# Designs tried in a protein design chat: VH-VL binders against Probable molybdenum cofactor guanylyltransferase (mobA). Part 14

Target 1, 202 residues: Probable molybdenum cofactor guanylyltransferase (mobA), of Natronomonas pharaonis (q3irt2)
Amino acid sequence: MGERTGVIVAGGQSTRMGDVDKTVVDVAGVPLVRRVANRLLAVVDHLVVNCRRDQQERLAAALEGLSPTFAVDEVPDRGPTAGIMTGLSTVETPYAAVVAADMPYLDPELLEYLFERADSHDAAVPRPEEWFEPLHAVYRPEPMAEACAEALEAADARIITPLSSLDHIVIERDAIVEHGSLRSFESVDTPEDLERARERLS
Short names: E, the ipSAE of ESMFold2; O, the ipSAE of OpenDDE; V2, 0.75 times the mean of E and O plus 0.25 times the DockQ between their complexes.

## First folded at step 5 (VH-VL; framework fv_belrestotug)

Design r21 (from r0 with light chain K97L; at its last look DockQ between E and O 0.05; V2 from the best seeds 0.00; counts 0 for: pae E 15.4 > 2, placed apart)
Fold by OpenDDE, look of step 5:
Structure r21 (fold): chain C 202 residues (1-202), chain A 120 residues (1-120), chain B 108 residues (1-108)
Amino acid sequence: as target 1 above (202 residues)
Amino acid sequence: QVQLVQSGAEVKKPGASVKVSCKASGYSFTSYYMHWVRQAPGQGLEWMGRINPSGGYTSYAQKFQGRVTLTRDTSTSTVYMELSSLRSEDTAVYYCARGGKYQLLYFDYWGQGTTVTVSS
Amino acid sequence: EIVLTQSPGTLSLSPGERATLSCGASQSVSSTYLAWYQQKPGQAPRLLIYGASSRATGIPDRFSGSGSGTDFTLTISRLEPEDFAVYYCQQYGSSPLTFGGGTKVEIK
């Protein structure tokens, strides 16, 4: 397969741990986003980080040495669809994995499987339960970016809108468990989640 | 280099329609929004609307809702602006202008303009 | 809509002088989504500044933009003969997109 890019969506996360940006919170000595980046880089060649302008400096510090390309949202707080669009717009590889910045347990093996299944499609998207995990999926950059742009233009921030316009393959629960773990989709959203992450990743 | 070449001047009667074309070259046509901006004689600039890269969605200023139609043809890299029910107040130079990539809403390249004159 | 008011309407200066153009917004423009354009007679506008302070490609460094919220400024540090033109600000923080009325920079 050709070169791959990983896109970390960090700007669309509105949840914070107090006054601290959740994406850079320390998890067992490593910033949360760096945990994600390290796992992502196991399966991709290039790293893109989508974020708000005000996040860029501290994200750059958190990811020092990894040489990420920052895809900064000009308009903040437009949600994950905007983040995906902005991130994918900087991608030059045939496919890119898009992941949220707050899922430190992402499984490189599952991502590898998604890249494989995405072949000849616009996207491979997991559906571990009744909902999709679009922030843990593989996309063809151009079609998805355009689909996101159209959705945003229509003031529809739901990711299912751009996804529905793509030739996408759904990766169901059984396949997810076979090639990865459901833990891949666990996010750090609460202090309890953070402590659990610190314990698990220490 | 990026070029936007518009169709020639038009003279129309009130109530008629006009369709102006804008042919783009020198860049990835399907990666950029196209906007239309007009300028009445001796006046400022007025945004009319935009069309997204695929042509699947348009957004118009309220002032022109129901009268303006934007379309684009990927095969010819051309965007069209049709304005119906023309009035004397529609007399202006009409510009196509490339937006930023995706939803960046400033205009980095402009067509040369098309003069539309509406008179009895 | 956001109304942009440019001042002065006309600015008469000599080559070599500093030009300061103002663009006021009726309400705060989000994230400094403001652009500046130059237009000469019989020509289409040309982008000078975007994002309130970023120079477009090929624009001389004598042009600079600043400001935030409701107050924005275009500065031409030293006017060249070719800089005498009409300048427009434009906001893209809210729909519909709107332009200022323009400032004419003319030779004294």
Scores: ipSAE 0.013, ipTM 0.573, lowest interface PAE 8.6, mean pLDDT 91
Fold by ESMFold2, look of step 5:
Structure r21 (fold): chain C 202 residues (1-202), chain A 120 residues (1-120), chain B 108 residues (1-108)
Amino acid sequence: as target 1 above (202 residues)
Amino acid sequence: QVQLVQSGAEVKKPGASVKVSCKASGYSFTSYYMHWVRQAPGQGLEWMGRINPSGGYTSYAQKFQGRVTLTRDTSTSTVYMELSSLRSEDTAVYYCARGGKYQLLYFDYWGQGTTVTVSS
Amino acid sequence: EIVLTQSPGTLSLSPGERATLSCGASQSVSSTYLAWYQQKPGQAPRLLIYGASSRATGIPDRFSGSGSGTDFTLTISRLEPEDFAVYYCQQYGSSPLTFGGGTKVEIK
């Protein structure tokens, strides 16, 4: 099995926490993005962080010692499809995990399973309930980046649109529970979520 | 080492304005919020506002909205606090204070303070 | 606006004694959005504790913080001569940022 890359999509406007950048908010003494990065690095060899230019110094500080490559969006705030495209365009490994920056319970065992299932396909994408989780998935970088570019050209910014043109495997709820935890998909979006994360990860 | 050096003491008359500088060194100036906190003689601490030096965005306590203006000069790593329409109750020591890591809003390093005296 | 009420206003103790300082909030503050500062006469405040319980760099382990919701505590396990000062709590969970009124720890 070849080397692996993890891409954290951290770019975009974060308005749920007032004027504070959610990606670097403190979670029991560790920045939110660093908790995600630590769990991701249990499964991957290289770390890529997609972000806005104004975030780069803060993210570099939060991720000190982890040697991330930054994939900065040339035109900011084009949504997560653009962030995936930019992040994956820097990847040189055969497969990459793409995860959101706000999932501090990211499950390395589930990610391992996603890499295994993606083999010989363009993507492995979980569907824990009724929705796909495109920001918790494993992709072939080139096909996915190209599909994202085409979706953006067609003015269809939904991050699920690129997936419909790829050879992908869907990981359903029963496989998710068998090979990991549904907690992997929990995000920090509200002050209540943050308080809960601080208590759980203390 | 992190250092915040403020401009010297000021004596002003009621109705005037004062502008206090805070020069930062020893860290990445644009990576941390800069706050201003004042302390009247024999009194506690009062937060006035903050500036994000990266983009210049400001947030002020309601009490000071319309009287305080925070600005920065990234080329000199300096923040300025201007307080207008001074009154005798504005007599205080004014501190700049650096926000915590990761843009957290506690204050990990403080300037030496600038005494502003408003007297008629 | 969250009002922080510190008690007692003054705490008279001897070196070697344990100091317990209280900070009460008018509404709930998460256990990680509360800081404590020490201030000596003629000096700027000094950060002791952030996130309710995390010690700042260079702060000795005799200082500890605890609490959640509306009730927070700073404890100095064994007072040293240099610990006689005024202590302030500060919340950073909502705007505006607010400080408590202070607790003066003075030598008995």
Scores: ipSAE 0.000, ipTM 0.457, lowest interface PAE 15.4, mean pLDDT 87
ESMFold2 (binder alone), look of step 5: mean pLDDT 93; pTM 0.947

## First folded at step 6 (VH-VL; framework fv_belrestotug)

Design k1 (from r7 with heavy chain R50K; at its last look DockQ between E and O 0.03; V2 from the best seeds 0.00; counts 0 for: pae E 15.5 > 2, placed apart)
Fold by ESMFold2, look of step 6:
Structure k1 (fold): chain C 202 residues (1-202), chain A 120 residues (1-120), chain B 108 residues (1-108)
Amino acid sequence: as target 1 above (202 residues)
Amino acid sequence: QVQLVQSGAEVKKPGASVKVSCKASGYSFTSYYMHWVRQAPGQGLEWMGKINPSGGYTSYAQKFQGRVTLTRDTSTSTVYMELSSLRSEDTAVYYCARGGKYQYLYFDYWGQGTTVTVSS
Amino acid sequence: EIVLTQSPGTLSLSPGERATLSCGASQSVSSTYLAWYQQKPGQAPRLLIYGASSRATGIPDRFSGSGSGTDFTLTISRLEPEDFAVYYCQQYGSSPKTFGGGTKVEIK
């Protein structure tokens, strides 16, 4: 019955497309990050956006009316582990979803299932194929933020390293398909992806 | 136009329960949290809890946990607030209130209020 | 739980005067999560300001909000007869959502 927070990690290097910040590019009339936020807010009560300092004004404009809390990385470009740490450090709810800013097909049903499965554990992390999806998962904020901090101090910024310190549940492909869609993990990385998203989401 | 229409006034005895309805119209019912706020005579506003009509998830203020239950009927776009084990200090006007644009937590539309009087 | 303390309890003014209402928080509240409401006798509250300073739809520009941290202010630059009411601040960034005790703006 606990309240929920959604954290969008928008500050990583993967959010750039050439010299352009793809998080605010238009996708069929709506900024990319806003499409992610809209789907996330179907499941959570509070919105946190992790970003670089140079993005904050643009993200605030793209997310006008959604009242996000910004979690700014003071040292930019330290990878997704740093972004997760910074974002989760602001969270006051018992559980938070952490999602990438470039996944406009985020599936609310799958996310709902992840929150359910995370209960009584530190994390619920999907593994749709061979690899974990740590930027599409639900975490207990304090343990995960602490694990990220420890990994960064040890100069081991691999995103999987924090999970080894957590009591986590892996959500395998069969459960993902049964409770949602694999499209949830599709990202917009290239101009071709962007044109496809504009077509699909028009 | 957004409207929240609540059920009529109730008079109850201590120990009873009350169930107040809030029927929503003019917007997508399942896209917005519904909150309940009460106001005792001559007093300020007190938040009681909220429900997400989409999944039915609820969150309650600690003061009311165990006594308040929020439910919804998506087919009629109606939220229900039930308060049990009533006491005289539960005498108040009870409001339903919609969250702001998208799933915002401030309350942009309010029901007309339902007076619940608890007396013996 | 965050306690919001409004001052003054009552503000006695005439139409045309400027009203300044204060809302103090027991701990820091992000301005993103601070709202103000107006309530007239026998009516439900009406949203005036959200995000500490943003006017809700249909609210005249004589209403303005400001502040950050623990100190927030609602200003009515020129009171109209319809502005005599009770005003509440609310924080919605932490559970439980809490309201201030209200400031009654009454006609002198």
Scores: ipSAE 0.006, ipTM 0.444, lowest interface PAE 15.5, mean pLDDT 86
Fold by OpenDDE, look of step 6:
Parts: C-alpha cells; sequence; structure tokens
Structure k1 (fold): chain C 202 residues (1-202), chain A 120 residues (1-120), chain B 108 residues (1-108)
C-alpha cells in the first residue's frame, strides 16, 4: 500500500467547554486533539487538520512538533461535511483516514483494518450500531471531497449524503469488535465525558 | 460561452522561468478549479497541478513540486502558471483546463495551449 | 499513482468501420472517475466521455464508453472522417490525475 494521510476534522466542533475550544482542552496533560493525532499517526504518514481560521493558532500550538498541514475553512458554520471536503482536498495520498478531533480513544488497529478493507473502494465506513461513523472512516480523497462538494451545493450538509454516492464498504459491528474496539467511536462532548477521559487516560 | 484564452508562445533558456496566463470568460470564474496539463512534442498529456476557485490552495504533481507555482487573479479572471528552473525537457505545449462542475472532475474546457520552447 | 495503459498504440481503420479502444489501469478505478478525450493535430484535447460512460455535451451518439475496475473501453460505432485523431483516457479518482499514453486512430 502507498502512503497514508490522516485528516482531523476540528472545524466542525463548534461546541465549547466553557470559553475554551474543546479540541485543545487538556486531558491528563495532553490536548485532546493531540491525543487524537498521536493515535492517528500510528497508522498514517501525513497529518492534515481541518479547522476554522480562528482555531488555527491554538491548534498549531497544541500540535507543535507534529508538522500538520492545516486545511482552513474560509466559510464558517458549514458543518462536518465542509470540513471533510476541505481536509480531503489537501490530501495527495491514495487514501486518508478522516476522524473527529474529539475522539481520543480511536484505535489504530481498527484504522489499519479500515485502510485494508478500503482497497479498491472509495471508502470503508464503520457501522457499529444502526448508524454510520463517517468521522472515523477511510476515504479516497478526491471522490469523497467531490461528493461533499456536490452535497453542499445541493444544500444538504449531512455526511450520509456524500457517502451514499460513493463505492463504499460497510464495516459491521462484528468486524469492528474483531479488529478494534467500540470505544473508538466515543467522543468527548460534555464535561462529564472530559472527566471520564481524564480518568481513563491518566 | 466558456472560453479559456492563453498567452502567446515563449522561448526560454535553460535555468530561466516562464509564466503563462490563462484568461477565463463565459462562466463564474470563482466557482471552478483550474488545472494545468502539458504535452511534450509527440508525447501524451501530463497533469501538472490545480488551483482552487479562491486561489488559496494549490496542489502540484510531485514531479513539479518546488518548480511550479499557480496563482489566480479574480479581478481579471486570470490564472497563471509559472515554471522555474526550465530544462530542455520542459519544452511542451502547456494547457489550462477547467475542472468540471465540481472540484476534481474531468476537464470540460481547455485553453488553446501555449508553446514553451527551452533551448540554449 | 495509477498508470493507465492504452491499446493499441495505433489503430488503422476505414471510414464506416467500428473502432474499439482499450484503457487498462494498474489498479482499480471507479467507473465514475474515468474520462476520454479526443485530440486532433494542433488542437487542445476535447472531452468525449466522463464517468466512464457519459457523453459530454455535443458528442455524437457514435461515441460510447464502458468498463469498470481496471478495464475500460471507448467505442466508435461507425467512424466518420473527422474521428481520425488521438484518444486519451484519464482517471480522476486518485491523485495525481493521470492519462493514458493515447491511441492514434488513423485512416487505413
Amino acid sequence: as target 1 above (202 residues)
Amino acid sequence: QVQLVQSGAEVKKPGASVKVSCKASGYSFTSYYMHWVRQAPGQGLEWMGKINPSGGYTSYAQKFQGRVTLTRDTSTSTVYMELSSLRSEDTAVYYCARGGKYQYLYFDYWGQGTTVTVSS
Amino acid sequence: EIVLTQSPGTLSLSPGERATLSCGASQSVSSTYLAWYQQKPGQAPRLLIYGASSRATGIPDRFSGSGSGTDFTLTISRLEPEDFAVYYCQQYGSSPKTFGGGTKVEIK
């Protein structure tokens, strides 16, 4: 397989922990996004971070030393679909993993499995429950970015819209459990989640 | 109608730089990617790079990394391709080509081409 | 990168005959991301087919595209005098975008 890229979608994370961007919140001595990046870099060669312009500086500080490429959304509030589009637009590798910035438990082994299964397809997307996890999936950059652009033009910002237009394979629960953990999809969204993360990752 | 009009032929010496322009008309200039493709004499087509509608992002083929620069002027609806450190192997016809309706689609419109000759 | 190999290099036919051009890919390409172009001497390429099988605006019905995975085909059902040219396939499903080496359709 060729080189791989990881795309962290941070721009769509409009929720804050108080006055602080949750993507850079400290979790047991490490910024949340950095924990995500470190796990991602276990299976990818390049790192792309999608974010808003106002986030870039503090994200750069949080990720210092990792040399990420920033894919900045110039238009705010377009949602995760726009973030995925912008991020993937900068990717030059055959495949990229796209992950949310608030998923500190993502499993590198599961991502590796997704890369393997994505071969010859436009995407490999987990479906641990009745819903997909498109922000923990592997994509061909151009097809997915193009599909996202089309969806946005049609004023349909749901991630499922561009995904439905791709040649994608679904990774069901049994395969997810076999090759990774369901914890991979847990996000930090509340102060309670944050405290739990601090306890788990201490 | 969509038109892409490129600048005239260029003759350059090795080591020099060349800047080719592509003026677009007949469509929303800021809605489409612009690509550059070259063709050496008697050879096939080679993708060089692309620039996004806003001009804020470029992507280049690895072969041209560090030597090619794409820029975009919205006020004049013009895209520029600058190639530096020219070599004889850079002798080719250079085309600007509009991406399809979306970012990464096929090339639906082409400029007439600009011949760049590199000779000592 | 995805390498596209076109065959034959040259196809010699007479007007009215059927032309079949092949484009092979080094790895699987979604049919959604394969295009064909026509180029005449001294002219820029012209888009014929996109998405492997969709005709571009203004392209005659005699041009058709088919295929999937690693094998794609451009067919000209009945050659017209103006169809003698070089034809290129191109994939845009993976970076960098790549072209085939071309097939020259020449008059016999």
Scores: ipSAE 0.000, ipTM 0.543, lowest interface PAE 12.1, mean pLDDT 91
ESMFold2 (binder alone), look of step 6: mean pLDDT 91; pTM 0.923

Design k2 (from b08 with heavy chain V50K, light chain R24G; at its last look DockQ between E and O 0.04; V2 from the best seeds 0.00; counts 0 for: pae E 14.0 > 2, placed apart)
Fold by ESMFold2, look of step 6:
Structure k2 (fold): chain C 202 residues (1-202), chain A 120 residues (1-120), chain B 108 residues (1-108)
Amino acid sequence: as target 1 above (202 residues)
Amino acid sequence: QVQLVQSGAEVKKPGASVKVSCKASGYSFTSYYMHWVRQAPGQGLEWMGKINPSGGYTSYAQKFQGRVTLTRDTSTSTVYMELSSLRSEDTAVYYCARGGKYQLLYFDYWGQGTTVTVSS
Amino acid sequence: EIVLTQSPGTLSLSPGERATLSCGASQSVSSTYLAWYQQKPGQAPRLLIYGASSRATGIPDRFSGSGSGTDFTLTISRLEPEDFAVYYCQQYGSSPKTFGGGTKVEIK
C-alpha cells in the first residue's frame, strides 16, 4: 500500500515504425508515449522512462511537465529484458508497474488490480491469451532486475526466464476481464493501428 | 482562462458531512488530476487526496481514508469532495487544485477556497 | 510519509534585499519532485517553481530554485513589495504529497 512507480519501456526496435520513433508520434493531439504516461500516472506516483540515448530529448519534450526519471540503455537494442532491468534499477518504491510505450489503451483499473495482487509476492503478470505480458505487469524491483540481469548473462532471450526465478502470481483472462479490459493490451504496431488509435482516442 | 470555481462557505455541526464542489473551465477537464488541499486557521497546507476525472480513480491520504470521498461529473466538469463525521479540527479552508500540464502532480491552478466551519 | 522542514520560520527583510528560503526533507527527494508556492493573505497558493528549479509560467526571473537530495532552496534575488508573503515547499515524490510548514517573508 506504499508509494508506487510506473516504468515505461520506450527503447528497442518494437518502438520504431520504419525510420520513425513511434513513441512520439501524434495520436489525436497527444504523443503516443504521453497517452501511456497519463493512464499510468492515474495509479502511480513516480514515472520512470526507459529509452535509448537518442530518444531522450524527444521523450523529454513529449513528457514535458510530468517530471520523468530517464533510465537510459547504454547498450541499445538488447530487447525487452534489458529495458525492464534498466528501468527497474532506478526504482526506489516497493513495487513498480512495467508497461510498454505503445499501449495507448492502458487500463488504470487493471493496473490497480495488478498492484493489489502483487502485494507479498515478487510479481503479478497477466496472461490474457497463450503468452505472459511482462510489459504490462507489476514487479518488486530488485528481485526482478536481478533476474533480468541473470537471464541476459546467460544469453537467454526469452522474457519468461526471469519470471521462473520469482515468486509470481499469474492473472488469467477471466480475472483480467472481471477487473479491467483486454483493450489494455492493444498496442500500436502498424500505420493501420495508429490510424485506429487516432479515431478511437479523438 | 483556466478557472476553478468552488461552492460557497459552509457552517456545519460536529458529526455532519459537507460536500464542496469545484467547477473547472478553460481546459480539457478529463486530462488533468484534481487534488484537494486544506488549510486550518493559522496553519500550513495539507494534501487530502486526488481524483483522475478520466476514469474516476481516487487516492487519499491515510489520515482521510474512510472519511473523504471524491467524485466527478464530466458533463458539468465538476469535482466534488465530501468529508464525513466532521469534527472541530476539520474547520479549514478547502482548496481544489489542478495537477500540472499533462497530469503533473504539483498544482498549477487553484480554486478560490471554501471555508468550512465546524461549530456546535 | 516525507516530512518537509522549512527554515527560517520568518524572514524580516526590506525591499531590494535577497531572500534565501530553505526546505529540508526527512529523506531524499528527487529534484524532479519538488515545488514551491507563494501564498498571500486571503488568497490561494500560487505555483512558483516546479522540478526544484523550473519557473512556472509568468513567474519573474528574480525567483529561482535549487537543491537536491534532502536540501532545497528558494531564492528571491531582489525583493519587491508584492513578494512579502508565505512560501511553501512541496514534495510530490511520495504519497501522501506533503508540504513544508512555510516561511513567512515579512517587511522589516
Scores: ipSAE 0.006, ipTM 0.447, lowest interface PAE 14.0, mean pLDDT 86
Fold by OpenDDE, look of step 6:
Formats: structure tokens, sequence, C-alpha cells
Structure k2 (fold): chain C 202 residues (1-202), chain A 120 residues (1-120), chain B 108 residues (1-108)
């Protein structure tokens, strides 16, 4: 299989925990985004970080030594669809994993499985319950980026819109549990989540 | 309606640079990739490169790496293609083209073309 | 890169006849990522077909696309006078995007 890229979507995260950018918050001695990056790099060769311009410097500091490519959103507040579009537009590998910056428990084994299942398709997307996890999925960069652009043109910022236009396979709960863990999709959104993360990852 | 209007014909000497503009209207400029394709006289079509909606990333065909630069101005809805170190073989009509509907990887709208002539 | 070879180079036909244009690929191309264009002298190309078989907006139903893998076909069921032009196939499934050499449909 060819080289792989990981895309971390970090834009818009500052609005989830007030005025503090949670992506760079310390979790047991390591910035949250760095924990995500380290796990991602277990299965990918290149790292892309999508973020706002005002986040770039502190994210660069948090990811010191990992040499990520920054895909900056020049227009803020366009949502995760715009972030995915911008991030994937910089990817040159056949496939890329797209993950949110606040998912410190992502499972490299599950990502590996998604890459394998994505073969010959535009995307492999988990559906652990009744909803998809598009921010923990594997995509062909160009088709998904272009689909995101079209969705944004239609003033539809929901990630499900571009996904619906792709040749995608769904990874159901049984396969997820077989090849990974449901905890892969847990995010750090609250101070309670953060403390839990600090306990779990210490 | 979607319109792509390109700048006028250019005559350049070998070694010079040319910058062609493509002004877009009739759609959300910041939502579509823009591509550039050229066509030498009596020849086929050749993809040169693309620039993403935000203008923050470009991708070029290997043949033009180091000589072509795509830029995007959101305030004027204009995309620019600059080609440096011009050669006689660069004589061609240059087109800007927007990605198509459904999958924007093909080209659904084209500029009228800009003739660039490179001669001593 | 994927090389697209179109045949024949020139197709001489009369109005009302059926035109069949071929596009061969040096390696397999997903049918999702194959397009056809029409170009008349002095004009920019016009999109006819995308995804190998989907007609672009405003394209008459006499134009149809088919094929998969390494063999694709554009068919014009009944040629109209305005259909005499050069036709290009294009793949966008693999970088760089590439075009065929074109087929000229000319009046007999």
Amino acid sequence: as target 1 above (202 residues)
Amino acid sequence: QVQLVQSGAEVKKPGASVKVSCKASGYSFTSYYMHWVRQAPGQGLEWMGKINPSGGYTSYAQKFQGRVTLTRDTSTSTVYMELSSLRSEDTAVYYCARGGKYQLLYFDYWGQGTTVTVSS
Amino acid sequence: EIVLTQSPGTLSLSPGERATLSCGASQSVSSTYLAWYQQKPGQAPRLLIYGASSRATGIPDRFSGSGSGTDFTLTISRLEPEDFAVYYCQQYGSSPKTFGGGTKVEIK
C-alpha cells in the first residue's frame, strides 16, 4: 500500500471550552493535539494540521519536532466541512485519515483497518451507532475535498452532505469492535472530560 | 450565470514571465477549485495545475514545477497564473477552468482562453 | 501518469449518422473519473460527459458515454451539423489529470 497522510482538524475547537484552545491543553504532560498526532503517526507517514491562522503558532509549538504541514483556513467559522476541505486539499497521498484534534483515544489499529477497507473506494467511515464518525475516517483526498467544496457552495456545512456524494463504505459497530475500540471516538469537550483524560492517560 | 473572464493576449520574449488573470463571477468564488489548462497550436489539452478554494494550497503538474505559480485574490474573485522562464514551446492558449458539479475534479466552466505567444 | 489514447484520430461522417469515439487508458480508470469534452475552432472546450456516463447540464441526449477500466466510448446517436468538432476524453482519477489526444469529427 502507498504512503498515507493524517489530517488533524483543529479549527473551531476554541469555541468548545470558552476562550481557551483545548487542542493545546496539557494532558498528563502532553498537549492534547500531540497525543492525537502521536497515535496518528503510528499508521501514517505525513501529518497535516488544519487550523485557524491565530492557532498556528501555538499548535506548531505543541507539535514541535513532528514537522506537520499546516493547512490554514483563511475564512474562519465555516465549520468542520471547511476544515476537512482545506486539510485534504494539501494531501498528496492516495488516502488520508481525518481525525478531530480532541480525540486522544483514537486507536491506530482501527485506523489501519479503515485504510484497508477504504481500498478502491472514496471513503471508509465508521458508524458505531446511528450516526457516522466522519472526523475519524479515511478518505481519498481530492474527491472528498471537492465534495466539501460543493457542499459549502450549497450553503450546507454538514459533513454528511459531502460524504453522501462519495463512493463510501460504512464500517459498522461489529467491525469497529473487532478491529478497535469504541473509545476511539470519545472526545474531550468538557473540563470533566479533560480530568478523565488526565487520569486515563497518566 | 457562471462566468470566467480571462485577460487579453500576451506577446513575450524567451526568458520572460507572463501573468494571466481569470475573473470569476456568478457563483461562490471561495467554494471551488480553479484549474489551468493550456493548448498549443493544433495540439491537445494539457493540465497545468490547480489552486484550492481558499488559495492556501496549489498543486502543479511535474512538467511545470518551479515555473508556474497560481494565486487567488478573494476580494476581486480573480485567479492568476504566472509562468516564468518562457520558451517558444510555451506558446499556447491558456484556459482557466472551474471544477464541475458532483465531483469538481472535471471542468464544467472554462474561460475564453488567453493566447500567449513566445517569440524572439 | 495515465495516458489516454483516442481513436480514430479523424472520423468522417455525414449528418444523421452514428458516431462512436474510443478512449483507451494505459491503466485502469474508475468510471467515476472519466470525462468527455467538445471543442470547436476558436472556442474553449465544453463539458459533455462526466463520471463516464453522466451528461452535463444542457447536453442533448444524443450524446452518451459508456465504458470502464481501460476502455471508454462516447457515442453520438445522430450527428447534427453543430456536432462536427474535436472531442477529448479526460481522466481525473489519478494525478496528474490527463487528456486524450482528441478525435476530430468532420463532415464527409
Scores: ipSAE 0.015, ipTM 0.555, lowest interface PAE 8.0, mean pLDDT 90
ESMFold2 (binder alone), look of step 6: mean pLDDT 91; pTM 0.918

Design k3 (from r7 with heavy chain S59K, light chain R55L; at its last look DockQ between E and O 0.03; V2 from the best seeds 0.00; counts 0 for: pae E 11.5 > 2, placed apart)
Fold by ESMFold2, look of step 6:
Structure k3 (fold): chain C 202 residues (1-202), chain A 120 residues (1-120), chain B 108 residues (1-108)
Amino acid sequence: as target 1 above (202 residues)
Amino acid sequence: QVQLVQSGAEVKKPGASVKVSCKASGYSFTSYYMHWVRQAPGQGLEWMGRINPSGGYTKYAQKFQGRVTLTRDTSTSTVYMELSSLRSEDTAVYYCARGGKYQYLYFDYWGQGTTVTVSS
Amino acid sequence: EIVLTQSPGTLSLSPGERATLSCGASQSVSSTYLAWYQQKPGQAPRLLIYGASSLATGIPDRFSGSGSGTDFTLTISRLEPEDFAVYYCQQYGSSPKTFGGGTKVEIK
């Protein structure tokens, strides 16, 4: 498998915790987004960060030295489908991981497995429980970006809709546990989550 | 310096086809969608379709599905719009337009336009 | 498809006056998917506003956009001689992307 890209989707409403941009909140001495980026870079060669324009300066500071490419949504707040589309439109490698900015336990071994399973397909998408995890998946950039564009143009912004037009494989819970950890999908959504992350990642 | 330079005016007979080129320069050609919009004399703007130059994937407005074909040549940074089975109502100025940075949705740079006249 | 209706069709004003242009949509359009363009005779359109209210690069701040739902407005606070042109709104939230019919701002 050739070179790989990782895309962090940092621009959605889920990156706010009240009035605070949680992507740059300190987690045991390291900004949240940087913890995600560090784990992603263990598996990929290039880093792309999708964000809103108002986040770019803060994210650039948090990711200093990692040389990210910023994929800025010119029109903000169109949801995660738009963020995936924008991020993947900058990718030139055959496959890219797409991950949310708030998953500090991102498991490099699980990501490696997802890249392996995506080979010869358009996507490898985990389903650890009832729901797919499209913001913890590996995609062929152009087919996925096109599928996102189609969904947005049809006024169907649901993040799952692009998958219906792709040759995708589903990574079920048993395979997830065999090749990584379910902690990979844990996100920081509340102050309690943040405190727990600070303790675990100290 | 972003530029979109289109091929010259065309005069065609009904039933023929026309192929208009749009050469891009000053940016990463494969990183931005290219759209085509036309404007009949004295009329407003009409979106025809778009192409992702990286993979060549296209989407067309329903009105033009089956008559329009968008292609690209990444080695020359050029997109092409071919419209077949021309009718007199296809007489218009045809524009290529680049989508916004990292998005294809609104059009931040436009070609100069190519006049296509369909008459016998 | 979403039909955009611009009003008035023609707006006759003098330099220095305020211009207010309306764009009405047949269905609700998220403000994030509304743009405005200026077109002068013999020229391609030029992007003015995206996301209903965001000013495009290089566009003077006398241009502003507002609105939501089905009603959107372009305002030129003080017309300059170079502002006499045709203005189009565009929605890009649903396929096909559609434009309004245009409002011509002409010198009185």
Scores: ipSAE 0.007, ipTM 0.514, lowest interface PAE 11.5, mean pLDDT 88
Fold by OpenDDE, look of step 6:
Structure k3 (fold): chain C 202 residues (1-202), chain A 120 residues (1-120), chain B 108 residues (1-108)
Amino acid sequence: as target 1 above (202 residues)
Amino acid sequence: QVQLVQSGAEVKKPGASVKVSCKASGYSFTSYYMHWVRQAPGQGLEWMGRINPSGGYTKYAQKFQGRVTLTRDTSTSTVYMELSSLRSEDTAVYYCARGGKYQYLYFDYWGQGTTVTVSS
Amino acid sequence: EIVLTQSPGTLSLSPGERATLSCGASQSVSSTYLAWYQQKPGQAPRLLIYGASSLATGIPDRFSGSGSGTDFTLTISRLEPEDFAVYYCQQYGSSPKTFGGGTKVEIK
């Protein structure tokens, strides 16, 4: 299947918890983003981190020793579509997993399954319920990056826009449960989520 | 009908720059990517890079990164390819080629080619 | 990058014969992202096939494409005099886009 890349989208996380960058918050002795990275590296060979310029230094510190490539957004506040675009633009492997920086429970087995199902398609995207999980999906870097660019050019920052233009296979709930866990999609967005994460991962 | 008309042949010295133009007509210029592909004498085809419909996004092959610049003028329906720090190895026919709405698509229309000769 | 190797380098045939051109990839290429082009001397390439097997507009149906993974084939069922040219395969599923070295179909 060749080499794989993991892309962590971290650029938009600070807006969810006020002035605190939750991506580097300690969760049971490990920064949140590092927990994500460690799980991701179980199935990928390379790590890319998309972030804002002001985040780079503290993210680099949090991920010390993992040798990530930083894909920095030069224009802030363009949303996750821009982050995905920037991140994927640096990817040199046939496929990449794109995950949010606040998903500490992502399941490597599920990601492995997504990589397998992505073969011959532009993307494999989970749909555990009524909505897609595009920030827990596998993409061909170039098609998705260009689709994101076109969406942004049209002033449409919704991730569903570029996704809709791709040859993508949908991974439904039954397959998700068979090959992984629905917990994979849980994010840390609130202080309560953070405390829950600390309890679960301690 | 779709037409891509490129500028005339160029002769340059090593270290100089060359700028080739590609004027498009017969279709919605702002709806398609434009690519550049070159072909050295007696050799195969080599992809250089692409520019998106608005001109706001470019991607270059690593080999040409830092030496090639693609630009787009919507008012004249023209795409430009500038190659700097020319070397003898840059002697080739340079083609503009229309892509799709996505840069990863094939090339369905080609310019007639522009011969660039680099010699001291 | 994905390296495409075409074989044979030269194919000598007579009008009316069947031509089979091979394109091998150094790594797997989705069939969705493989194209074939024809180039005659002094002319730009012309698109023949896209998506490995889809015939481009205006191309005669004597041209056909097949294959998947690392092995692709262009077939000309019955060569016409105007079909003697160089043929290139190209992948556009992975950056950078790359071409094969070409196969010259010449008259025997």
Scores: ipSAE 0.015, ipTM 0.554, lowest interface PAE 8.0, mean pLDDT 91
ESMFold2 (binder alone), look of step 6: mean pLDDT 91; pTM 0.923

